# Miniprotein binders against Heme oxygenase 1, chloroplastic (HO1): the designs that were tried, part 2

Target 1, 212 residues: Heme oxygenase 1, chloroplastic (HO1), of Arabidopsis thaliana (Mouse-ear cress) (o48782)
Amino acid sequence: SKGFVEEMRFVAMRLHTKDQAKEGEKETKSIEERPVAKWEPTVEGYLRFLVDSKLVYDTLELIIQDSNFPTYAEFKNTGLERAEKLSTDLEWFKEQGYEIPEPTAPGKTYSQYLKELAEKDPQAFICHFYNIYFAHSAGGRMIGRKVAERILDNKELEFYKWDGELSQLLQNVREKLNKVAEEWTREEKNHCLEETEKSFKYSGEILRLILS

## First folded at step 8 (miniprotein; from z2 with L24A)

Design z4
Fold by ESMFold2, look of step 10:
Structure z4 (fold): chain B 212 residues (1-212), chain A 99 residues (1-99)
Amino acid sequence: as target 1 above (212 residues)
Amino acid sequence: STDEIQRQLEKIRLELELALWDMAWVKLFLRELGDSEAARQVQRLIEQLEKLLEELERAIEQFKENGDPEILQKAQDLVKQAEDIMEKAEEILEDVMDS
């Protein structure tokens, strides 16, 4: 309950919403409260989300697979890998007659940022790795099911399937990350934690594509 | 039975942790949608689930110390409470989708 990974989870669970940030900014800036929105998913928007998501997973998984760093090597073959699963899903959409879009700015921007981090800032990269696999994919199952109900005739995407027990696959990664972080200074751990908000900001921009 | 109870308690802990991530992603989605009230509701549910997870972690440590079989029933009661929390989060998401 005391390991570094639990600190990462604590930060992730306490991130401020955009509305809460706008409200706080109102103390120094003018912000209008937004009306409650309604959401009507479309296959086109969902495909944009999936394509940009795949670019992010392509980026992470290639970086990890090709890495010589002992730190990154611990995260090879976790069973959490999503790029191939998303490739299968996109091929299925193509076979159904849908046009597969090109990646857009949210996915491209995050991919470029992850490549920079992997070279220059390994602790930050690991923060993004953790939050993407734990929140973006593993945590995305409820929304994925609701989208499938509304626009996919309840088809379960491969993106939301794992080989083995998901909770155990995540636990294995938690244990490896805690081990790796034992070598980190408090300053390095704090730097890793500081990237959590940015990771969710980038993931949120990709998630917003569902609305398009 | 002691080893079986310990395995069941750890499995429950892992499942509650996974549920926290699902709720965090729902909160992020609601924020991107611009529904600040729904996002605040989910944040309160996250905090409730965090308390249940802390209670479960204390119960697991207690079981390691004394082997009390009643702790499995307590953990199962916590699961039912967590399921209620997750149902509320799903209802919040469904409300946003109605039109």
Scores: ipSAE 0.823, ipTM 0.894, lowest interface PAE 0.7, mean pLDDT 86
Fold by OpenDDE base, fold request of step 11:
Structure z4 (fold): chain B 212 residues (1-212), chain A 99 residues (1-99)
Amino acid sequence: as target 1 above (212 residues)
Amino acid sequence: STDEIQRQLEKIRLELELALWDMAWVKLFLRELGDSEAARQVQRLIEQLEKLLEELERAIEQFKENGDPEILQKAQDLVKQAEDIMEKAEEILEDVMDS
C-alpha cells in the first residue's frame, strides 16, 4: 500500500502544472489590467516574498511547537523549519541597506488561514504543512538560484540551505506523515487531499510577490 | 498595435517562465524522491524550455528594434513547443507516480 504521502504528492504535482497555467491565464486577465510586470525579480519584490514566506513559516512552526496535539507533535524539529533561516537572510538584507517591508496581504491571509485550520481542521492543516515545506524544499531552490543570479550577485541565502541532507529530512517527514495518516479514515484523507488546491493558491500568491 | 503585441509577448514570456519554474519544481521533487533518471529527463526538458525562453527573449528584443511582423506567430510556435515540453514532464511525473 503506497503511503498517503504518495497520494498527497500525486495531487500536488497535478495542481502545480494546471493551476499555474490557469492562474497565469487568470492573472494575465487580472494582469492584463496590470502592466505585465516583466518577470524581472526586484529586490523589493523578493523581500516581500521573503517576509510573507517568513510569516507563513513562523505561523506553521509556532503552531507545531506550541501544540500538544499528537498529530502536530510528530512534526516538531523536522529540520525543514525556515523561520530562523529567513530571519538571518532578512538581517543580511538590512545590513546591505535594504528596508525590510511589512508583511503583505497574501502572507497575512495565509498565516491567518493556517491558524484557523490548525484549530478546526487538522487534516487540512497537515496538507498545508506538507505542501509548504515540500514545495519550498523542492522548487524554492530553483527560484532562489534564479533570483540570486539576477539580483543578488549569486548570493546563496540561508533560506535555501538545510542542516543535513535535504533528501533525508524530507524522507523523515514523509515517514511521519504516512504514520499519522495511517490512523485517518478515507474521508479524512480525501479531505486532506482536497485542501491541496488552496495550499498552492496561497503559496502562489506569495510567490508572485517576487515579481511585484 | 505594437503596444498590444508587446503586451502579448510579455504575457507569453511570463507563462514560459512559470512553466520553467514548475518543471524545476518537478525535477527537484523527482530528485528528492530518489528518481534520478526521471529527474535527468525533466532536466533535459528544462534545458529545452530555457532555450525556448531565450529564443523568445531574443525575438522580443528584435521586435522592439525592427518590428518583426511574424513575432506573434513565432511566439505562438514557442508556446506550442513549451506545451509539448510540459506534457512530457507531466508524463514523466505520471510514470513515476504509477510506478
Scores: ipSAE 0.291, ipTM 0.641, lowest interface PAE 1.6, mean pLDDT 84
Fold by OpenDDE base, fold request of step 11:
Structure z4 (fold): chain B 212 residues (1-212), chain A 99 residues (1-99)
Amino acid sequence: as target 1 above (212 residues)
Amino acid sequence: STDEIQRQLEKIRLELELALWDMAWVKLFLRELGDSEAARQVQRLIEQLEKLLEELERAIEQFKENGDPEILQKAQDLVKQAEDIMEKAEEILEDVMDS
């Protein structure tokens, strides 16, 4: 029996295919007119992304650290935490003479939503936790590298560095997630999976800040 | 040892899974850029990489059951194919970035 994380991954990878299948029928009309935004990443846009990302990670890490819920207790100090790394990177930008922006609406909205879910809906919260950490840890690296190549003189940020072998850190978290989900009903599992679309929406809104 | 081979195979499996997530983020980013065609191209690459992961998972299971002296070579060949897929996704991203 493939653990529940395999189901979560499957939904995450295919989320866009259902939208593309529906979009192939509906968006034939509306996509024609939006000019492809030229990718001109700015340091300012990227700083907005980093600040909003930090707010999301700060929120997740605080919730998990302060939680007495058995479900969340297993996810303390996974080595995937990013708030401290992002703090280091933002301090580096400040030392370079950049102004660090305040969090924007996307980051604030997602942070608040995560706080609400953490108390009311643990299954939905775990969906966000999984998608945020796995998406960044695995997928954020290519975008981060491309941004660094274009606007940061190939500066490798701490945000893209982990203390230890990333594959092993992710495996350990996967095993914990699978174990937690063993106690869930099929309805609770489905509810977790249904939250994937929202997680990708909120993450996409933050990711778009790179282009702002 | 069989255990060491299994650990290496599991590492490769995790690397392919990381590549899938990288692709998912690239696809998300391309969608946020409004390039639906580029996003569809990356989706096809995701589907290709999913097949490679499934092939690796089957090979790992077969190795556990019967052993395969060529399993590491097969896994390395799958990694190379995954790298080629990742390069194509990077090229798509670069093309969109440079347009």
Scores: ipSAE 0.518, ipTM 0.783, lowest interface PAE 1.1, mean pLDDT 86
Fold by ESMFold2, look of step 8:
Structure z4 (fold): chain B 212 residues (1-212), chain A 99 residues (1-99)
Amino acid sequence: as target 1 above (212 residues)
Amino acid sequence: STDEIQRQLEKIRLELELALWDMAWVKLFLRELGDSEAARQVQRLIEQLEKLLEELERAIEQFKENGDPEILQKAQDLVKQAEDIMEKAEEILEDVMDS
């Protein structure tokens, strides 16, 4: 009755909720409290994050662009593509005098995993596709804005710009995903949902680069 | 007109959904930073925004049934509440960025 994409959003919004009881045991009021972390953004740390992110988008978008698999072909030219935008950003940083680092293990590992999924596990691949575009790029705007305010003199990266209205671009993708999922059994849908935690784990490892 | 109001209501719904993704990413960042209490605060804000989205979805269905233009004002009030929630999430993020 409700579209499958609403289920995907519901799972993503509740990650780590299933572990709150376990986390609560680590943080009981009778146990030493963890210190509140502080972070000062740097361009060098941000570049590590951007470079590994770009490798993931390069991988995703090449898989989609080169695919004749009907499910993946629906996702060509969504307007959400980020690889070219990140390339423009990295050239801008290079022009500002920054050295662009090589990709590191978090980005390389996720890239390899996506290639494996695209070949042999389409439902899992779609789960990662969805969460990468909805969370990693579209959902990353608030952090991107705060970083730009602190270290880029309010320059917003092309990575956080879309041609057209972002909310509508995302809605177009939701409609395509719901249509693709119409052919899926409940088990196939559940398999897609089960990959959500892993998708955020991989994205979190890349996001962690911003702290180094 | 009815069609114009329907388009505005759908745009508002889409904006609230996008705001949920902003907060989900902030929550992930706070977990990676190791600030589990801040991440739990953002989770509570996510839950508050989800309630507003449910209220908006009910309002949109009511508008489809009766065409009441008052529903557009209700939806705009929900946006104001969502903006307050997003401001709180932004303040949590700003706190961890204070050097």
Scores: ipSAE 0.823, ipTM 0.893, lowest interface PAE 0.7, mean pLDDT 86

## First folded at step 9 (miniprotein)

Design z9
Fold by ESMFold2, fold request of step 11:
Structure z9 (fold): chain B 212 residues (1-212), chain A 97 residues (1-97)
Amino acid sequence: as target 1 above (212 residues)
Amino acid sequence: STDEIQRQLEKIRLELELALWDMAWVKLFLRELGDSEAARQVQRLIEQLEKLLEELERAIEQFKENGDPEILQKAQDLVKQAEDIMEKAEEILEDVM
């Protein structure tokens, strides 16, 4: 937990604080005039989210598995891999009679961006790797549980199950990340951190599919 | 033993850190839903949990210095406070569902 990865967490946890302040500062409407947002989960919306998420995990995990780049090779077989778990979930939905949608632009765009980063910008790639596994999958458990309660008869998706203890799997990755970052200059570290907002923007576009 | 208490304290630290990620994802969802006020409420809960994590980290350092087994009880009290924070975040999420 000590080291550069703590900086990565701090940036992620403070993301949008300045944006929220500026939004509130620039909005002239009263609180009562803003619409009350509501979300009723549907299996169809959830499937759109899961399918685009799977494309991202497919891409990320193939990049890592096939890489001979020493920085990326350290992250093979972390126990956090989600692509196979999502495949099992989608097969289950199909068995329940649901049609599995095709991937859409949010997942396709993010997957292509990850491919470009992996070759051209390792610090940026590592930022996305970290936030995808820590926020998108590990952090997604509360929403996943609520969706399961509302529309899946409390079925726990494989996407939210890990072989081993999740907190320890994440700690192992933090330790590897800290070691990798020891070789980075301050500028390279800052570049990694600066990519955090974009990583959440892409993940947010995929998460927004759950509303459709 | 001292080693077992250290492992329990580290496990507690890791669980509080994981809870921060739970809330960060809920905040992102609320932003995508368009409920910026709910997202700001969750941000304030994130900040409260960060303070508890800092207190826990200090308690863990105190245990390394003095081996006081009562530090484990202090850590469990911090867990209860963190659970209250997480319950509030869950209620905010339920309010939009």
Scores: ipSAE 0.860, ipTM 0.919, lowest interface PAE 0.5, mean pLDDT 88
Fold by OpenDDE base, look of step 12:
Structure z9 (fold): chain B 212 residues (1-212), chain A 97 residues (1-97)
Amino acid sequence: as target 1 above (212 residues)
Amino acid sequence: STDEIQRQLEKIRLELELALWDMAWVKLFLRELGDSEAARQVQRLIEQLEKLLEELERAIEQFKENGDPEILQKAQDLVKQAEDIMEKAEEILEDVM
């Protein structure tokens, strides 16, 4: 049996916005070429993204580190932690003469939501944990590279570097998640899967800061 | 050794899974930009890459059963196809930039 992480990935890959599901039926006709809003990343926008991302990772990592909850204890020191890497990157930007912004509403909102879930809803929390770390470790790199090409003179940030083989780090976390989920009921699994949409929403709001 | 081949195949599998997540985030980004068409194009690429991953998984299973000596070459060919898919995703992203 493919472990629960396969189910989580499956849901993540197929997540459509409610609007995309409706548009797929109707927009066979009027694909109004909405002018593709040219993606013009700014350093200011990207810094907002990095700061809000750091707040999210700080929140996750602190919850896991301080938790005595057995489920969360399994995810300590995975090597996927990003808060320290982001701190290093933000210090680099400061050394370049950039002002580091305070966290914005998207990051604060997501951070607070994660704190609430950690206490009340471990299955939902694990959904966010999985999607945040796995999504960054993959797709975040392509976007980060394109941002770097446009505004950072191809500077590779520590945010996109891992201490070790990333594939193995992800596999280790996957195995832990699969093991934790073996003890879950089908209802608990489904509840975790249902939280995927919210995770992508909150992450998307933070990602959009690059364009601000 | 068979064990080494299995480890290499598992590494390739993980690389394809990472590629899927890469595209998932690109899709999310394009969606946040409001480019639904570009997001749909990336979704098609995700589906193509999922098929490649399924093919790899089948090939791995066949190797376990029959010991296919060409399994690594087949896996490498799938990686190349995945790279081509990723390049298309980058092109879509560049067109939006």
Scores: ipSAE 0.484, ipTM 0.763, lowest interface PAE 1.2, mean pLDDT 87
Fold by ESMFold2, look of step 9:
Structure z9 (fold): chain B 212 residues (1-212), chain A 97 residues (1-97)
Amino acid sequence: as target 1 above (212 residues)
Amino acid sequence: STDEIQRQLEKIRLELELALWDMAWVKLFLRELGDSEAARQVQRLIEQLEKLLEELERAIEQFKENGDPEILQKAQDLVKQAEDIMEKAEEILEDVM
């Protein structure tokens, strides 16, 4: 009953980086008051985040749509696609008078890596596909709502809207991924799981743009 | 009916799972912000929500076995606890804004 996708979720929920492990050691070894970080959202920072995010979704969705690889074909037209929704949002910001920035290194680097994975390493590509749609967009709703409250007069971005019920769209993808993974060896599954940290590292670098 | 209760239980399970992804992204954001203590607080909330999801999954299996309609009330109580956990995660995020 429990499929491979639950293994992917388990890894994602327990992820930490080398720097996080070192900071955890500091907190475990001593409890000292540290400066509290603060975040004040700006439209300019949000736009940097949205633009680099769009480049990643453009890349991912073009790869899937243009692929002849049967495994990738299972993930066409999931209802989770974000590139067109982000395009609509960026046009709205432009209409409000904001300058739309060019993509930056975090988005460009991840886009290039995804292109390489799609050709050379399908299990790794699927790991990144899953975490981008489940964490980056679907999981981004709480932060998205807070940004909208603070700087967008509660405007809901199209990026956070889905046609149909989001939880069901995600379930459909989980079922497809579990079916695809039935064809994978344990080693291929483990390789997919090993890419989880890297997927969150790349997404984290894009997410950091929101702080700028 | 039994089929309606089964559908409601699965919907609740899917919503709790989605809530885990909300919290994972908040945790990632707090790490990028450099607030390791807040990120660890959210990690503890993730672990609490995972326990609720495990309880719900056991309840769903029990319902398949015996059809007890009181299991829907248990699942709804788990939703309330999950909502409290999500509210705490939102408060942590609000505190850094």
Scores: ipSAE 0.843, ipTM 0.908, lowest interface PAE 0.6, mean pLDDT 88
Fold by OpenDDE base, fold request of step 11:
Structure z9 (fold): chain B 212 residues (1-212), chain A 97 residues (1-97)
Amino acid sequence: as target 1 above (212 residues)
Amino acid sequence: STDEIQRQLEKIRLELELALWDMAWVKLFLRELGDSEAARQVQRLIEQLEKLLEELERAIEQFKENGDPEILQKAQDLVKQAEDIMEKAEEILEDVM
């Protein structure tokens, strides 16, 4: 029996913008080829991304660390935590002579939303937790590498390094998530899955900062 | 040992899952860029990689039930196919850069 995390992964992998899902049936109206803006990452844009990402991770990690809620307590010290690694990277950028920006609206909005969910909607919060950590830990590496190649002289940031074997760290968190979700009703599971669209929206808004 | 083979197979499974998430982030990024076609191309690559993962999972289950002396070779072949898919996704990402 594939655990609930498999359901969460399937939803994440198949997430299309609602507009793209509907346009598969509608007429090939020539959406004028808006010139695909070439991705030209800047250090300033990437720093905004790192700062907003740090705010999101700080928020998640503080919620989990301070929580006495049994569900969240299982996710303390997973080895997937990124806030400290990001702090180290931001200090490195500062040592290179870059000004570290303040968090922007995307990071602040997502941080606040996560705080609200943590109190009111644990199933939705777990959806965000899963997508944020697994998306970065597993998927942020290609984007990070391309940014490093383009603007950082192939500097490997601590943000993309884990203490231990990443595959095992992810597996341990998956097992905990599966165990937590075993106690959920199908309605609670569905509610968690329905939150995936919002998680990807907020993460996308932060990821877009690289392009700014 | 059977246990060691199983651990290696599980590691390969996790590596393919990591690749899926990498593709998901690339797809998200391409959507944020407004390149819907590139995002659809990456979605097709995700679906291809999901099939490879399913094939690996079936092979792992078969190995647990009956054993397969070629299971590691099959898994390595699937990893190579996954690497080729990841390279294509990287090319799509480079084409928008």
Scores: ipSAE 0.565, ipTM 0.807, lowest interface PAE 1.1, mean pLDDT 87
Fold by OpenDDE base, look of step 13:
Structure z9 (fold): chain B 212 residues (1-212), chain A 97 residues (1-97)
Amino acid sequence: as target 1 above (212 residues)
Amino acid sequence: STDEIQRQLEKIRLELELALWDMAWVKLFLRELGDSEAARQVQRLIEQLEKLLEELERAIEQFKENGDPEILQKAQDLVKQAEDIMEKAEEILEDVM
């Protein structure tokens, strides 16, 4: 039996585009067709992205480290942690003469939401944990490379480096997630899957900071 | 050894899964840019890559059952197809820059 993480991946891969959502749910009328923005990353926008990302990772890592919940304890020291790497990158930007911005509304909102979920809704929290780490660790690399090519003179940031083989680190986390989810009811699994859209929404708002 | 082949196949499987997540993140980014057409193009690439992953998974299971001496070559061919898909996704990103 393919583990629950395959169900999570399946949902993540099939999240509807805004246009596909319009065919199903009538109500998403209000997302104003923002004119197709050209991808014009800025260093200032990318710094906002990195700072807000760091706040999200700090929040996840602190929750897992401080948690007495057996479920969260399994995810300590996975090698996917990014807060320290991001701190190193932000210090490099500071050494280059850039001012490091304070966290913005997208990062603060997501950080606060994760804290609330960690206490009240472990299944929803695990959905966010999975999508944040897998989306960035596996999926952030192409975006990060293109940003580096465009505005950072091909600087390789620590944010995109892992201590060990990334594929193996992700596999280890996947196996732990599968094991944790073996104890869940189908209703708990479905609740976790239903949270995927929110995770991608909050992550998308942080990604958009690159363009700010 | 059979064990070494299995380790190599598992590594390839994991790399294809990483590529899927990269495409998912690219799709999200394009959606946030407001380029729904580009996002749909990447969604088609995701579906193509998912099929390649499913083919690899089936090949791995067949290898475990019967031993396929050509399994590594089949896996390498799938990796090459995945690389071509990733290149197309990168081109889509470059077109919106």
Scores: ipSAE 0.726, ipTM 0.862, lowest interface PAE 0.7, mean pLDDT 89
Fold by OpenDDE base, fold request of step 11:
Structure z9 (fold): chain B 212 residues (1-212), chain A 97 residues (1-97)
Amino acid sequence: as target 1 above (212 residues)
Amino acid sequence: STDEIQRQLEKIRLELELALWDMAWVKLFLRELGDSEAARQVQRLIEQLEKLLEELERAIEQFKENGDPEILQKAQDLVKQAEDIMEKAEEILEDVM
């Protein structure tokens, strides 16, 4: 049986397919087609993104570190942790003379939601954990590079660097997730998968900060 | 050695999975930008890359069963195709910039 992480990946890759876009287009038909905004990243917008991202990672990492829950304990020190790397990057921006913004509503909202899930709904929490780390670690790189090219003079941030081989780090986490999910019922698995849309929604709201 | 080949193939598989996630994040970004067409274009690229990954997985399985002296070359060819897909995703992202 293909591990549960493959099911999670499958769901993540298929979010916002053409049919969902059409349903969204029906609702958005009433919102004046805002002209497709050109992507004009700003350093200030990107800093908001980094700060809110840091808050999310801080929240995840603290939950996992402080948890005695066996499920979460398996995910300590994965090498995917980003809070410290983001702290280093934000300090670099400060050294460049930028003001570091406070966390905004998207980051605060997601952070609070993660705290609530961690206590009440471990399966849903694991969904967010997976999508946040895998989406950033694997998927944030192209966006990050393009931002760096446009507004950061090709500065490579620590946020996009891992201690070790990223593929192997992700594989190790995948194996742990698969093992944890082996004990889950099909209902618990489905509940985890159903949470994927929310994870992408909250992440999308934070990602949009780059445009602000 | 067969074991070394398997390790290399697994590494390639993981790299392709990382590429899928990269495109998924680009798709999300394009959606948040409001460019539904660009997001749909990236979704098509995701589907193409998923097929390449499936082909690689099948090739790996066949190698385990029967051995294939050309398996590494096949895998490298798939990586090249994946790189071309990623380049197209990058172009789509650049076009909205």
Scores: ipSAE 0.554, ipTM 0.803, lowest interface PAE 1.1, mean pLDDT 87

